# VHH binders against q9c0h5r722to879: the designs that were tried, part 23

Target 1, 158 residues: q9c0h5r722to879
Amino acid sequence: WSSESIKKPMIVTSDRHVKKEACELFKLIQMYMGDRRAKADPLHVALEVATKGWSVQGLRDELYIQLCRQTTENFRLESLARGWELMAICLAFFPPTPKFHSYLEGYIYRHMDPVNDTKGVAISTYAKYCYHKLQKAALTGAKKGLKKPNVEEIRHAK
Key: E = the ipSAE of ESMFold2; O = the ipSAE of OpenDDE; V2 = 0.75 times the mean of E and O plus 0.25 times the DockQ between their complexes.

## First folded at step 16 (VHH; framework vhh_lunsekimig_d3)

Design m5 (at its last look DockQ between E and O 0.05; V2 from the best seeds 0.00; counts 0 for: pae O 12.6 > 2, placed apart)
Fold by OpenDDE, look of step 16:
Structure m5 (fold): chain B 158 residues (1-158), chain A 119 residues (1-119)
Amino acid sequence: as target 1 above (158 residues)
Amino acid sequence: EVQLVESGGGVVQPGGSLRLSCAASGFTFSDYWLYWYRQAAGIERELIAVITYSGRTWYVDSVKGRFTISRDNSENTMYLQMNSLRAEDTGLYYCAKLPEESNWEFDIWGQGTLVTVSS
């Protein structure tokens, strides 16, 4: 976990657009988690995050690794819970790439053990939920159609 | 080219009303959510209202019950009805569209229309 913004993508990429968007994406994640001042309510912030991942395939792995970062050694319990919630939301709309699947799967799996739970935050419950979402997304792929994710879908996904 | 043009701003007394308009062009209007932002002097730009393509709406708490966002897809125009205006509502108002590959900080918006609430 970091309270500071990232200065470069966490995953190596040659895509200039992805490089540019990665830092902004991280800010949105921080906004949703409550670690950064938000310009909108959390649902709309989540919608922006989900929409970015849905519409730009190159951002998906970056998005998930950023969430892994922000849910690792996060002592802000409310922030931590919201990070996992956001992961679940995103998984409802798109999976990581096949090459990143195993990493994310492993990360989620490790957090399914109740030993990782903290007082007030049942991380294992979030992780289990994310695990199922990940498996489902891996099979079905990203949300289909031309219409972007909407607030109702976001609300249903968390 | 995507264009958003705000209008309807002006000077009004506290308790007064204004109706802002946003004329859109250069994209399929009915396919997009639209947003109203405002920026007071010395303050960061603030999201204040959202309307989906289906007409569902969201408001920041400070304007709930006073402001109404609406859209006319046949005219490619979005509106913001502002009632019971307060001094704190003073600012430059922007309508915005989210770019396909950008976040809030990269929204597409017009030049804004100035709203001044003063006695």
Scores: ipSAE 0.000, ipTM 0.205, lowest interface PAE 12.6, mean pLDDT 89
Fold by ESMFold2, look of step 16:
Structure m5 (fold): chain B 158 residues (1-158), chain A 119 residues (1-119)
Amino acid sequence: as target 1 above (158 residues)
Amino acid sequence: EVQLVESGGGVVQPGGSLRLSCAASGFTFSDYWLYWYRQAAGIERELIAVITYSGRTWYVDSVKGRFTISRDNSENTMYLQMNSLRAEDTGLYYCAKLPEESNWEFDIWGQGTLVTVSS
């Protein structure tokens, strides 16, 4: 977990567009989680995160790694809950790549045990939900069509 | 003091166009997402358009393809271009931003600018 901005993506890439988008994405994740001053409402922050991952396939694994990073050793309980919520939202729109699938599945699975729950945050419940969404996303692929995610879809994905 | 001032409303026939402006002062305009709401008589305010600090946009379905939100950070002004207006677009139009200290609740609004679409 970090309160700082990042200057490089978590995944090594030579794509200049992905590098810039990864740094912006991390700011948006921090905003949704309440770890960065949010100059936007949370529903529309989640919409922008989901839209970036849906639109830029090369950013999807980076997005999920950033969420794993921000939910690991995160002692800010509201931030932790919102991080898992955002993961579930994104999984409604796109899976990670096959190469990252096993890592994300293992990460989510490790958090499904109620022993990981804390007072006020039922992490295992979020993780079980994310697990089911990951399996569905792996079967259906990214949300198809020409339309980007919209706010009503984000509301239903929460 | 934070201030938002809407302008550009008026009376227009169906199919017509209007461009609304939201002049802002008292905050770092370029750092904020900005919002347009409308309120029909006797109805709750409805969010109709959003623009992020990076220029990405969102619209409620009823205005998609007809309305365009934009911003000019050098002029501290946000705009709403409204085309193909319909009677159901009649209402008081507000711009909004989140307060500095309470980023999950809208308490900072302009006075509104009235748009009347009469057939």
Scores: ipSAE 0.007, ipTM 0.300, lowest interface PAE 11.4, mean pLDDT 80
ESMFold2 (binder alone), look of step 16: mean pLDDT 81; pTM 0.806

Design m6 (at its last look DockQ between E and O 0.56; V2 from the best seeds 0.00; counts 0 for: pae E 7.7 > 2)
Fold by ESMFold2, look of step 16:
Structure m6 (fold): chain B 158 residues (1-158), chain A 119 residues (1-119)
Amino acid sequence: as target 1 above (158 residues)
Amino acid sequence: EVQLVESGGGVVQPGGSLRLSCAASGFTFSDYWLYWYRQAAGIERELIAVIYYSGRTYYVDSVKGRFTISRDNSENTMYLQMNSLRAEDTGLYYCARLPEESNWYFDLWGQGTLVTVSS
């Protein structure tokens, strides 16, 4: 977890557009989680995050590893819950690449154990939901014509 | 010389079984997600099953419990065990690969093996 901004992406990339957008994405994630001040309401922050991941395919793995970072050793319980919520929202619209799928699967699986719930947040419940969404991701990612996220779909994905 | 070749199709009665094979050449199987699709006459190809490079599998509801996908990386071959076959399982069965670095683009398809389920 970090309250600070980042100057470069978590994943090494040669794509200049991805590098620039990764830093802005981290700020948006922090804003949704309540770790950075935001003027926009949470639903529209989530929409912007989901739209960036949907439209910039090279950003998708970076988005998910940033969420893993922000949900790891995060002792701010409201922030932790919102981080898992945002992961579930994004998984409704786009998958990680096949390469990152196995890493994210392992990360989510480790959090499905109820032992994680003793910190006063139902992390295992969020993780189980994310796990099911990830298992469906191959179907969504393999289909042509994935549609752009909109506010109503974000509201229903929560 | 990179290819996928399906085999094991044939004619079988309802309730019967078949085992399909998908043999790979010219690449290492372990770096790919592997899929089975099928196509009935006049219909678009439909997903049947996938095996991830982690070994985890996914099946569409219409075949769940009847079909089993597996792979043997040492033989560079994927399998589809088909049990309790029904007339609606008739079609041309294809295997396909998905590179782990892809943006969900299948870059190789087999030519298909025909499965006919009829009395």
Scores: ipSAE 0.026, ipTM 0.403, lowest interface PAE 7.7, mean pLDDT 79
Fold by OpenDDE, look of step 16:
Structure m6 (fold): chain B 158 residues (1-158), chain A 119 residues (1-119)
Amino acid sequence: as target 1 above (158 residues)
Amino acid sequence: EVQLVESGGGVVQPGGSLRLSCAASGFTFSDYWLYWYRQAAGIERELIAVIYYSGRTYYVDSVKGRFTISRDNSENTMYLQMNSLRAEDTGLYYCARLPEESNWYFDLWGQGTLVTVSS
């Protein structure tokens, strides 16, 4: 977890658009998690995050590694919970690449142990939910069609 | 030439079984996740099963417990064992590969093999 902004993508990429969007994406993640001042209500912030990941395929692995970062050693319980929630939301719309799948799967799996639970935050429950979402997404792929994610879909994905 | 070729389709009665094959050539078979799709008449193509590098498999609910996806990397062939077939399983079945770094762009498809389940 970091309170600071990232200056470059966490993944190695040659895609200039991904490089440009990665920092903005991280800020949005921080906004949703409550670690940064939000420009909109959380639901709309999540929508923006999900829309970026959905529309910019090269940004997906970056998005998930950022979420892994922000849910690792995060002692801000509300922030932590919202990070996992956001992961679940994103998984409802798109999976990571096959290359990144094993990493994310392992990360989620490790957090399925109730030992990770803390007062007020059932991380294991979020992780189990994410695990299921990941497997489903890996099978079905990203949201299909031309229609962008919407607020109702975000709400349902929580 | 890089290609996938499905075979094994046919006509079966409800409750019957069928085994499909997807033969790969021209590429490193083990480097790809592999998928089975199917397309019923008038319906969009749908994913039904996936097999990872490790051999781990996942299925859509509609085929879970009845279908088994497998791969033989030494033979560059993927299989779909279909048991307890139903009329709703009728359709053209496709295999597809998913590149490792793909954001879920399937870059190679077979021509399909027709499965008809009818009494």
Scores: ipSAE 0.509, ipTM 0.786, lowest interface PAE 1.1, mean pLDDT 93
ESMFold2 (binder alone), look of step 16: mean pLDDT 80; pTM 0.795

## First folded at step 17 (VHH; framework vhh_lunsekimig_d3)

Design n1 (at its last look DockQ between E and O 0.56; V2 from the best seeds 0.00; counts 0 for: pae E 4.5 > 2)
Fold by ESMFold2, look of step 17:
Structure n1 (fold): chain B 158 residues (1-158), chain A 119 residues (1-119)
Amino acid sequence: as target 1 above (158 residues)
Amino acid sequence: EVQLVESGGGVVQPGGSLRLSCAASGFTFSDYWLYWYRQAAGIERELIAVITYSGRTYYVDSVKGRFTISRDNSENTMYLQMNSLRAEDTGLYYCARLPEESDWEFDIWGQGTLVTVSS
């Protein structure tokens, strides 16, 4: 977990657009999680995060790595819950690449045991939902992502 | 010459078993996700199972518990063990390679091996 901005993406990339968007993405993730001041409401912030991942192919793995980072050793309970919520939202719209899929699955799997739950935060419930979404992605490919995210779909994705 | 070659197809009675092989050449086998698909007449190609480069496996519900996908990286070969075969399992079985940095698009397919479950 970090309260600070990042100056570089967490994944090495030669794509200048991805480099610039990675730093802005981290700010948006912090805003959704309540760790950075936001002018927009949470639904708008989640929509912007999901839209960036949907639109910018090379940003998807970076998005999920940032979410893993921000949900690891995060002792701010509301922030932690929002981080997992955002991961579940994004997985409703697009998967990571096959390369990162296995790493993300392992991360999610380790959080599926209720022993990881904190008072008032049902991490294992979010993790189970995310795990099922990754299973679906491995079996159906990237059919998700054909349609642009919108506000109502974000509400249903939690 | 990157290629995948399926083998092991044949005719089997309902309830029988077959073991399919997918021999790979021309690439670093251990770095790829590998899939089995099948296609019956009049039906679109159907996903059966996937095995990741780390060895994790996923199956569609219709074959779970009956089929087992596996890989042997030392022999550059993927397998599909098919048990409790049913007439509906009849079709051409293909293996496919998924590049790890792709947008979930297969780049190499085998030619297929025919499985017929009859009588």
Scores: ipSAE 0.175, ipTM 0.585, lowest interface PAE 4.5, mean pLDDT 81
Fold by OpenDDE, look of step 17:
Structure n1 (fold): chain B 158 residues (1-158), chain A 119 residues (1-119)
Amino acid sequence: as target 1 above (158 residues)
Amino acid sequence: EVQLVESGGGVVQPGGSLRLSCAASGFTFSDYWLYWYRQAAGIERELIAVITYSGRTYYVDSVKGRFTISRDNSENTMYLQMNSLRAEDTGLYYCARLPEESDWEFDIWGQGTLVTVSS
């Protein structure tokens, strides 16, 4: 977890657009998690995050690794919970790439142990939820069609 | 030529077993996720199972516990072991290749092998 912004993408990429958007994406993640002042209500922030990942394939792995970062050694319980919530939201719309799938699956799996649960925050429950969403996403792939994510879908994905 | 060829289909009684094969040629087999689909008459093709290059497997609920997807990279062949077959399992079974760099779009399909479950 970091309170500071990232200066470059966490994943190696040659995609200029991904490079440009990665830092902004991280800020949005921080906003949703409550670690940064938000420009909008949480649902709209999540929508923006999900929309970015949905629309930019190359940004998906970056998105998930950023979420992994922000949910690792995060002692801010509300922030931590929201990070996992955001992961679940994103997984409802798109999986990581096949090459990143194993990493994310392993990460989620390790957090399914109740030992990770803290005062009032059942991380293991979030992780289990994400685990199932990831599996489903592996079967169904990214959201198909031209319809962008909407606020209602974000609400239901939580 | 890049291709997938299914085999092993046939007629079986309910409760019976069948093993399907998908033989790959023309590409590095181990670099791809592979999928089994099936299509019943008058119904849209449906995904039933996937196996990753790391050997992780995922199934739809309708086949979970009955079907097993596996792969032998040395033989460039994917398998589908089907046990406890039901009438609703009847259909044309396809294997498909998923490119890593695709947006989860399949680029190669087999011709299919017919599975008929009937008493």
Scores: ipSAE 0.808, ipTM 0.906, lowest interface PAE 0.7, mean pLDDT 94
ESMFold2 (binder alone), look of step 17: mean pLDDT 80; pTM 0.794

Design n2 (at its last look DockQ between E and O 0.72; V2 from the best seeds 0.00; counts 0 for: pae E 3.9 > 2)
Fold by OpenDDE, look of step 17:
Structure n2 (fold): chain B 158 residues (1-158), chain A 119 residues (1-119)
Amino acid sequence: as target 1 above (158 residues)
Amino acid sequence: EVQLVESGGGVVQPGGSLRLSCAASGFTFSDYWLYWYRQAAGIERELIAVIHYSGRTYYVDSVKGRFTISRDNSENTMYLQMNSLRAEDTGLYYCARLPEESNWEFDIWGQGTLVTVSS
């Protein structure tokens, strides 16, 4: 977890658009998690995050690794919970790439152990939920069609 | 030439078992996700099972507990063990390859093998 912004993408990429958007994405993640002043209400912030990941395939792995970062050694319980919530939201719309799938799966799996739970936050429950969504996403792929994510879908994905 | 060839289809009674094979040539399984699909008459092709190159497997709910996907890298062959077959399992079964460096886009398909479950 970091309270500071990232200066470059966490995932190695040659895509200039991904490079440009990665830092902004991280800020949005921080906003949703409550670690940064939000531009909008949480649902709209989540929508923006999900929309970025949905529309820009190259950002998906970046998005998930950023969420992994922000949910690792995060002692802000509300922030931590929101991070996992955001992960679940994103997984409802798109999986990571096949290349990154195993990493994310492993990360989530490791957090399914109740030993990872802390006072007031059942991380294992979030992880199990994410695990299920990841499995489903792996089978179904990313959201299909021309319609981008909407606020209602975000609400239901939590 | 890179190809996948399914075999093992046939006619079985409800409750019966069948084992499908998908033989790969021109490439090795080690770097790919492998998939089983099926298509019933008049219905869109549906994904039913996945096996990761690490051996991890994923199933749709309709086949969980009944079907088992596996692979033998030494033989470059993927299998689908189907138990407790039902009439609704009838269809043409396809295997497909998914490159790891893809965005969930299949690049190679087999021709399919027909499975008919009927009394």
Scores: ipSAE 0.657, ipTM 0.841, lowest interface PAE 0.8, mean pLDDT 93
Fold by ESMFold2, look of step 17:
Formats: C-alpha cells, structure tokens, sequence
Structure n2 (fold): chain B 158 residues (1-158), chain A 119 residues (1-119)
C-alpha cells in the first residue's frame, strides 16, 4: 500500500505516454479508495478508472498491479474495501493480458478464504467475484468488453 | 512455417469415445495457451476447452466431465479426449494458439478435423 504519488509505472516501460497514463491512473485509484482528495464523486472516479482500462489495452496489467499493491498490507479498512471493490468493477469490463492472468488469479485466490476477512470488510466476497470474472476471461479469449463502462453498470458490479 | 494440424476425427456412435490430436509444426507449445473450438453446421465456432502452458485447464459447462484437454510438450502435441459422445458434439473441431504476449488474440488456427456422432 502507498499514500504517495508514483513517478514511474510499476511495469517497466520506455513509452512516455504509458508512463504518464500509469501515473494518472494511480491518482485515480487513490481517489476512489479515499487515499487522495477528489473533487468528483466516487462513482465517476470509478468510471474514469474503468474507462481508461477498457480503452487503453496496454494499461490493463498496470491497473491491476496498482490495485494489488494498494490492497496489500493496507491497514486502512475503508480504503482496503474500496480497493477490492474497484478491482471487482474493472474485472466486470476487461481482463488482464494472458501473461498477467495467472499472477492475478493467484493473488485473488489467496484472498477467497473468509479467514482473510477483517473488521467488517468481506474481502472474500469481492475476491470470489473477481475470481469468477477472471476464469471467464480465459474461456472467452476476450477482446475489449462489449460495452463501455457506465455509471449504472458500475453500481451493479459493486 | 508455423502450423497446427488436427487429426483423429471420424464417425462414432453415441456414447463412444474419440481422441483428437493437434500437432504443432515450426514452433513449440511451451509459451502458448492452447484452445479447442468446434463448429456445428450453420453455427459459429464455439469454445470447448483451454489449456495453459503450465498445464492448468478450463472447460465450458457442456463438456465438463466428458472431455479432457491435455498436452505433451515433448511431442509438441495437444489432445482432446472426448468420452460419452452425443449427437450434439458433431462438428468440425479446431485447435488454436494464443501467445501469452498477445491481448487475447489467436495468431494460428488449425484446419479442423470432422467429428460425426451418429447411430
């Protein structure tokens, strides 16, 4: 977990556009999780995160790695819950690449046991949803999601 | 030249078994997700099963418990063991390669092998 901005993406790249987008993405994730001040309401922040991942395929693995980072050793319970919530939202619209699929699956799987639930945060429930969505991606050979993320679908994905 | 070639199709009675093979030419399977698809007459291709390069497998519900996907990297061949065959399993069976560096885009398809389940 980090409360600070990042200066570089977590996946090594020489592409300046990817570097810039990764840094902006991290700020948006922090805003949704309540770890960074935001002017926009949470649903529209989640929409912006999901739309970036949906539209910029090269950013999808970075997005999921940032979410894994922000849900690991995160002792801020509301932030932790919102981080898992955002992961579940994004997985409703797009998968990681085949290369990253196994890593994310293992990460999610480790959180599916209710023993991981803490102080009113049902992490295992979010993890089970994420796991189901991730398994479906392997079966479909997904392209982009069929439909651009929108606010109502984000409410339902929660 | 990079190719996938299916074999093992044929005519079989309901309840019977067939084993399909997908042989690679010009590459090795070791870094690829491998897929089986089938296509019944008048229908678009449908996914059947997937095998990851680590050996992990995924199946659609309609074939779970009846079909088994496997791979033999030393023979550069993937297999589909089909048991308890039904008339609805009739179709042209294809294998496909998915590079892990791709974004869920197949780069190589086989030509297909015909499976007919009929009494």
Amino acid sequence: as target 1 above (158 residues)
Amino acid sequence: EVQLVESGGGVVQPGGSLRLSCAASGFTFSDYWLYWYRQAAGIERELIAVIHYSGRTYYVDSVKGRFTISRDNSENTMYLQMNSLRAEDTGLYYCARLPEESNWEFDIWGQGTLVTVSS
Scores: ipSAE 0.208, ipTM 0.575, lowest interface PAE 3.9, mean pLDDT 79
ESMFold2 (binder alone), look of step 17: mean pLDDT 80; pTM 0.788

Design n3 (at its last read DockQ between E and O 0.67; V2 from the best seeds 0.00; counts 0 for: pae E 3.0 > 2)
Fold by OpenDDE, look of step 17:
Structure n3 (fold): chain B 158 residues (1-158), chain A 119 residues (1-119)
Amino acid sequence: as target 1 above (158 residues)
Amino acid sequence: EVQLVESGGGVVQPGGSLRLSCAASGFTFSDYWLYWYRQAAGIERELIAVITFSGRTYYVDSVKGRFTISRDNSENTMYLQMNSLRAEDTGLYYCARLPEESNWEFDIWGQGTLVTVSS
């Protein structure tokens, strides 16, 4: 977890658009998690995050690795919970690439242990939910023909 | 030429077993996820099993516990062991590859092998 912004993408990429958007994406993630002042309500922030991942394929793995970063060694429980919530939201719209799938799966799996639960925050429950979504994605892939994410869908994906 | 070729289909009785093969040529086998699909008459093609680069497997509920997907990278061949076959398992079985950096779009399909489960 970091309170600071990132200066470059976390994943190596040659895509200039991904490079440009990665830092902004991270800020949005921080906003949703409550670690940065938000410009909009959390629901709309999540929508923006999901929309970016949905519209920019090359940004998806970056998005998930950023979420992994922000949910690792995060002692801000509300922030942590919201990070996992955001992961679940994103997984409802798009999976990572097959290349990144195993990493994300492993990461999520490790957090399914109830030992991670603390002070009323059931991280393991979030992780399990994400795990199932990810597995489903492995079978179904990115939902083809899905419409652009909307606020209602974001709400439902929580 | 890049291709996938299915084999091993046939007629079996309910409760029987069958082993399908998908032979790959023209590409590095280990660089792809591999899928089994099937298509029954009059029904849309359905995904049934997946095996990843590392050998992680996923199954749809209808085949879980009965079917086993595996791969031999040294032989460039993927397998589907089908046990406890049912009439509803009847269909044309396809294999497909998925690139690691893809947006979950299959780029190569086999021609299929027919599996008929009937008494």
Scores: ipSAE 0.793, ipTM 0.900, lowest interface PAE 0.7, mean pLDDT 93
Fold by ESMFold2, last read:
Structure n3 (fold): chain B 158 residues (1-158), chain A 119 residues (1-119)
Amino acid sequence: as target 1 above (158 residues)
Amino acid sequence: EVQLVESGGGVVQPGGSLRLSCAASGFTFSDYWLYWYRQAAGIERELIAVITFSGRTYYVDSVKGRFTISRDNSENTMYLQMNSLRAEDTGLYYCARLPEESNWEFDIWGQGTLVTVSS
């Protein structure tokens, strides 16, 4: 977990556009989790995060790695809950690449045990949802539908 | 000359078994997710089984418990062991590879091997 901005993406890249978008993405994730000041409604912050990952396919693995970072050793319980919530929201719209799928599946699996739940935070419930979404991605072998992220779908993914 | 070639298709009786092979040439087999699909006449291709580069497997419900996907990286060959075959398993069986760094887009398909389940 970090309260600070990042200057470089978690995944090494030479693409200057990807580097810039990765740093902005991290700020948006922090805003949704309540770890960075935001004027925008949390629902619309989630929409912007999901839309970036949906539209910029090269950022999808980076997005999930950033979420893993922000949910690891995060002792701010509301922030932790919102981090898992955001992961569940994003997985409703797009999977990681096949390469990252196995890593993310393992990370999520380690959080499916109810021993990881804390007072007021049902981490295992979010992890089970995310796990099912990764299994569906493997079994479709294809992109999700053509629909952009929208606020109604984000409410349903929660 | 990157190719996938299926073999092992044939005619079997209901309840019988058949083992399909998918041989790879021109590439390192273990670096890809590998899929089996099948296609009955007049139907779109349907996914039946997946094996990842790490050996993780996934199956659709209609074949779970009856079919087993596996691979032998030293032989550059993937297998589909098909048990308890039913008439609805009849069709043309394809293998396909999925690059790990793709956006879920298959790049190589085999030509298919025909499986007919009939008395």
Scores: ipSAE 0.336, ipTM 0.678, lowest interface PAE 3.0, mean pLDDT 82
ESMFold2, look of step 17: ipSAE 0.283; ipTM 0.648
ESMFold2 (binder alone), look of step 17: mean pLDDT 80; pTM 0.791
ESMFold2, fold request of step 18: ipSAE 0.247, 0.295, 0.256; ipTM 0.606, 0.653, 0.638
ESMFold2 (binder alone), fold request of step 18: mean pLDDT 80, 80, 80; pTM 0.794, 0.799, 0.796
OpenDDE, fold request of step 18: ipSAE 0.788, 0.779, 0.765; ipTM 0.899, 0.896, 0.890
ESMFold2, last read: ipSAE 0.305, 0.291; ipTM 0.653, 0.653
ESMFold2 (binder alone), last read: mean pLDDT 81, 80, 80; pTM 0.797, 0.793, 0.795
OpenDDE, last read: ipSAE 0.770, 0.786, 0.779; ipTM 0.892, 0.900, 0.897

Design n4 (at its last look DockQ between E and O 0.66; V2 from the best seeds 0.00; counts 0 for: pae E 4.2 > 2)
Fold by ESMFold2, look of step 17:
Structure n4 (fold): chain B 158 residues (1-158), chain A 119 residues (1-119)
Amino acid sequence: as target 1 above (158 residues)
Amino acid sequence: EVQLVESGGGVVQPGGSLRLSCAASGFTFSDYWLYWYRQAAGIERELIAVITYSGRTYYVDSVKGRFTISRDNSENTMYLQMNSLRAEDTGLYYCARLPETSNWEFDIWGQGTLVTVSS
């Protein structure tokens, strides 16, 4: 977890557009999680995050790595819950690459054990939901990448 | 050089079984996700099943409970066990390789093996 901005993406890239978008993406993730001041309501922040990942394929793995970072050793309970919510929202619209799919699967799986639950936050419940979404992505990956994020679907995933 | 070769197709009666094989060569088999697709004459290819490099499997609803995908990394071969076959399962069955860093684009396909379910 970090409360600070990042100056470069978590994944090394030579693409300047991807580098810039990765830093902006991290700010949006922090805004949704309540770790950064936001003028927009949370629903529309989530829409912006999901839309960036959906439209910029080169950002998808970066997005999920940032979410993993922000849900690891995060002791702010509301922030932690919102981080898992955002992961579930994004998984409804687009998968990571096949390589990162395996990493993310392992990360989510390790959080499915109820021993990971913290005061007032049932991490295992969120993780089980994300795990289900990730399993479905293996069959629908490329095809789901064509479905544009919308507010109704974001409310459902929440 | 890099190849996928399907085998095991044939003619079978409704309710019968077949086991298809997809033999791989020219690449590190254990690093890839592998898929089975099928195609009836005159229509688009239909995804059937996928097996990840770690052995996890996923199926489309039309074949769940009847088909089983598996892999043997020591033999560089993927299998599709097809039970309770129906006329609508008739078609050309392909295997395909998914590169782990791709954006869900297959790069190698087999030539296919024909399955005919006919009374």
Scores: ipSAE 0.178, ipTM 0.537, lowest interface PAE 4.2, mean pLDDT 80
Fold by OpenDDE, look of step 17:
Structure n4 (fold): chain B 158 residues (1-158), chain A 119 residues (1-119)
Amino acid sequence: as target 1 above (158 residues)
Amino acid sequence: EVQLVESGGGVVQPGGSLRLSCAASGFTFSDYWLYWYRQAAGIERELIAVITYSGRTYYVDSVKGRFTISRDNSENTMYLQMNSLRAEDTGLYYCARLPETSNWEFDIWGQGTLVTVSS
């Protein structure tokens, strides 16, 4: 977990658009998690995050690795919970690439142990939820169609 | 030439078993996720199972516990062991390749092998 912004993508990429958007994405993640001042309500922040990941394939793995970062050694319980919530939301719309799938699966799996639960925050429950979503996404792929994610879908994905 | 070729289809009775094969050629087999699809008459093609390049497997609920997807990278072949077959399992079975960097779009399909489950 970091309170600071990232200055470059966490995943190596040659895509200029991904490079440009990665830092902004991280800020949005921080906003949703409550670690950064938000310019919109959390639901709309999540929508923006999900929309970015849905619309920009190259940003998906970056998105998930950023979420992994922000949910690792995060002692802010509300922040931590919201990070996992955001992961679940994103997984409802798109999985990582097959290349990154195993890493994310392993990460989620390791957090399914109740030992990770803290006072007031059942991380293992979030992780289990994410695990199932990831598995489903591995079968179905990203949200299909031309319609972008909407607020109602975000609400339902939590 | 890059291709996938299914085989092993046939007619079986309900409760019977069948093993399908998908032979790959023209590409590095281990670099791809592989999928089994099936298509019943008058119904859209449906995904039924996936195996990752690391050997992880996922199934749709309708086949879970009955079907087993596996792969032999040394033989460039993927398999589908089908047990406890049902009439609703009847259909043309396809294998497909998924590139690891793709947007979850399959780029290579087999021609299919027919599975008929009937009394």
Scores: ipSAE 0.771, ipTM 0.892, lowest interface PAE 0.7, mean pLDDT 94
ESMFold2 (binder alone), look of step 17: mean pLDDT 80; pTM 0.796

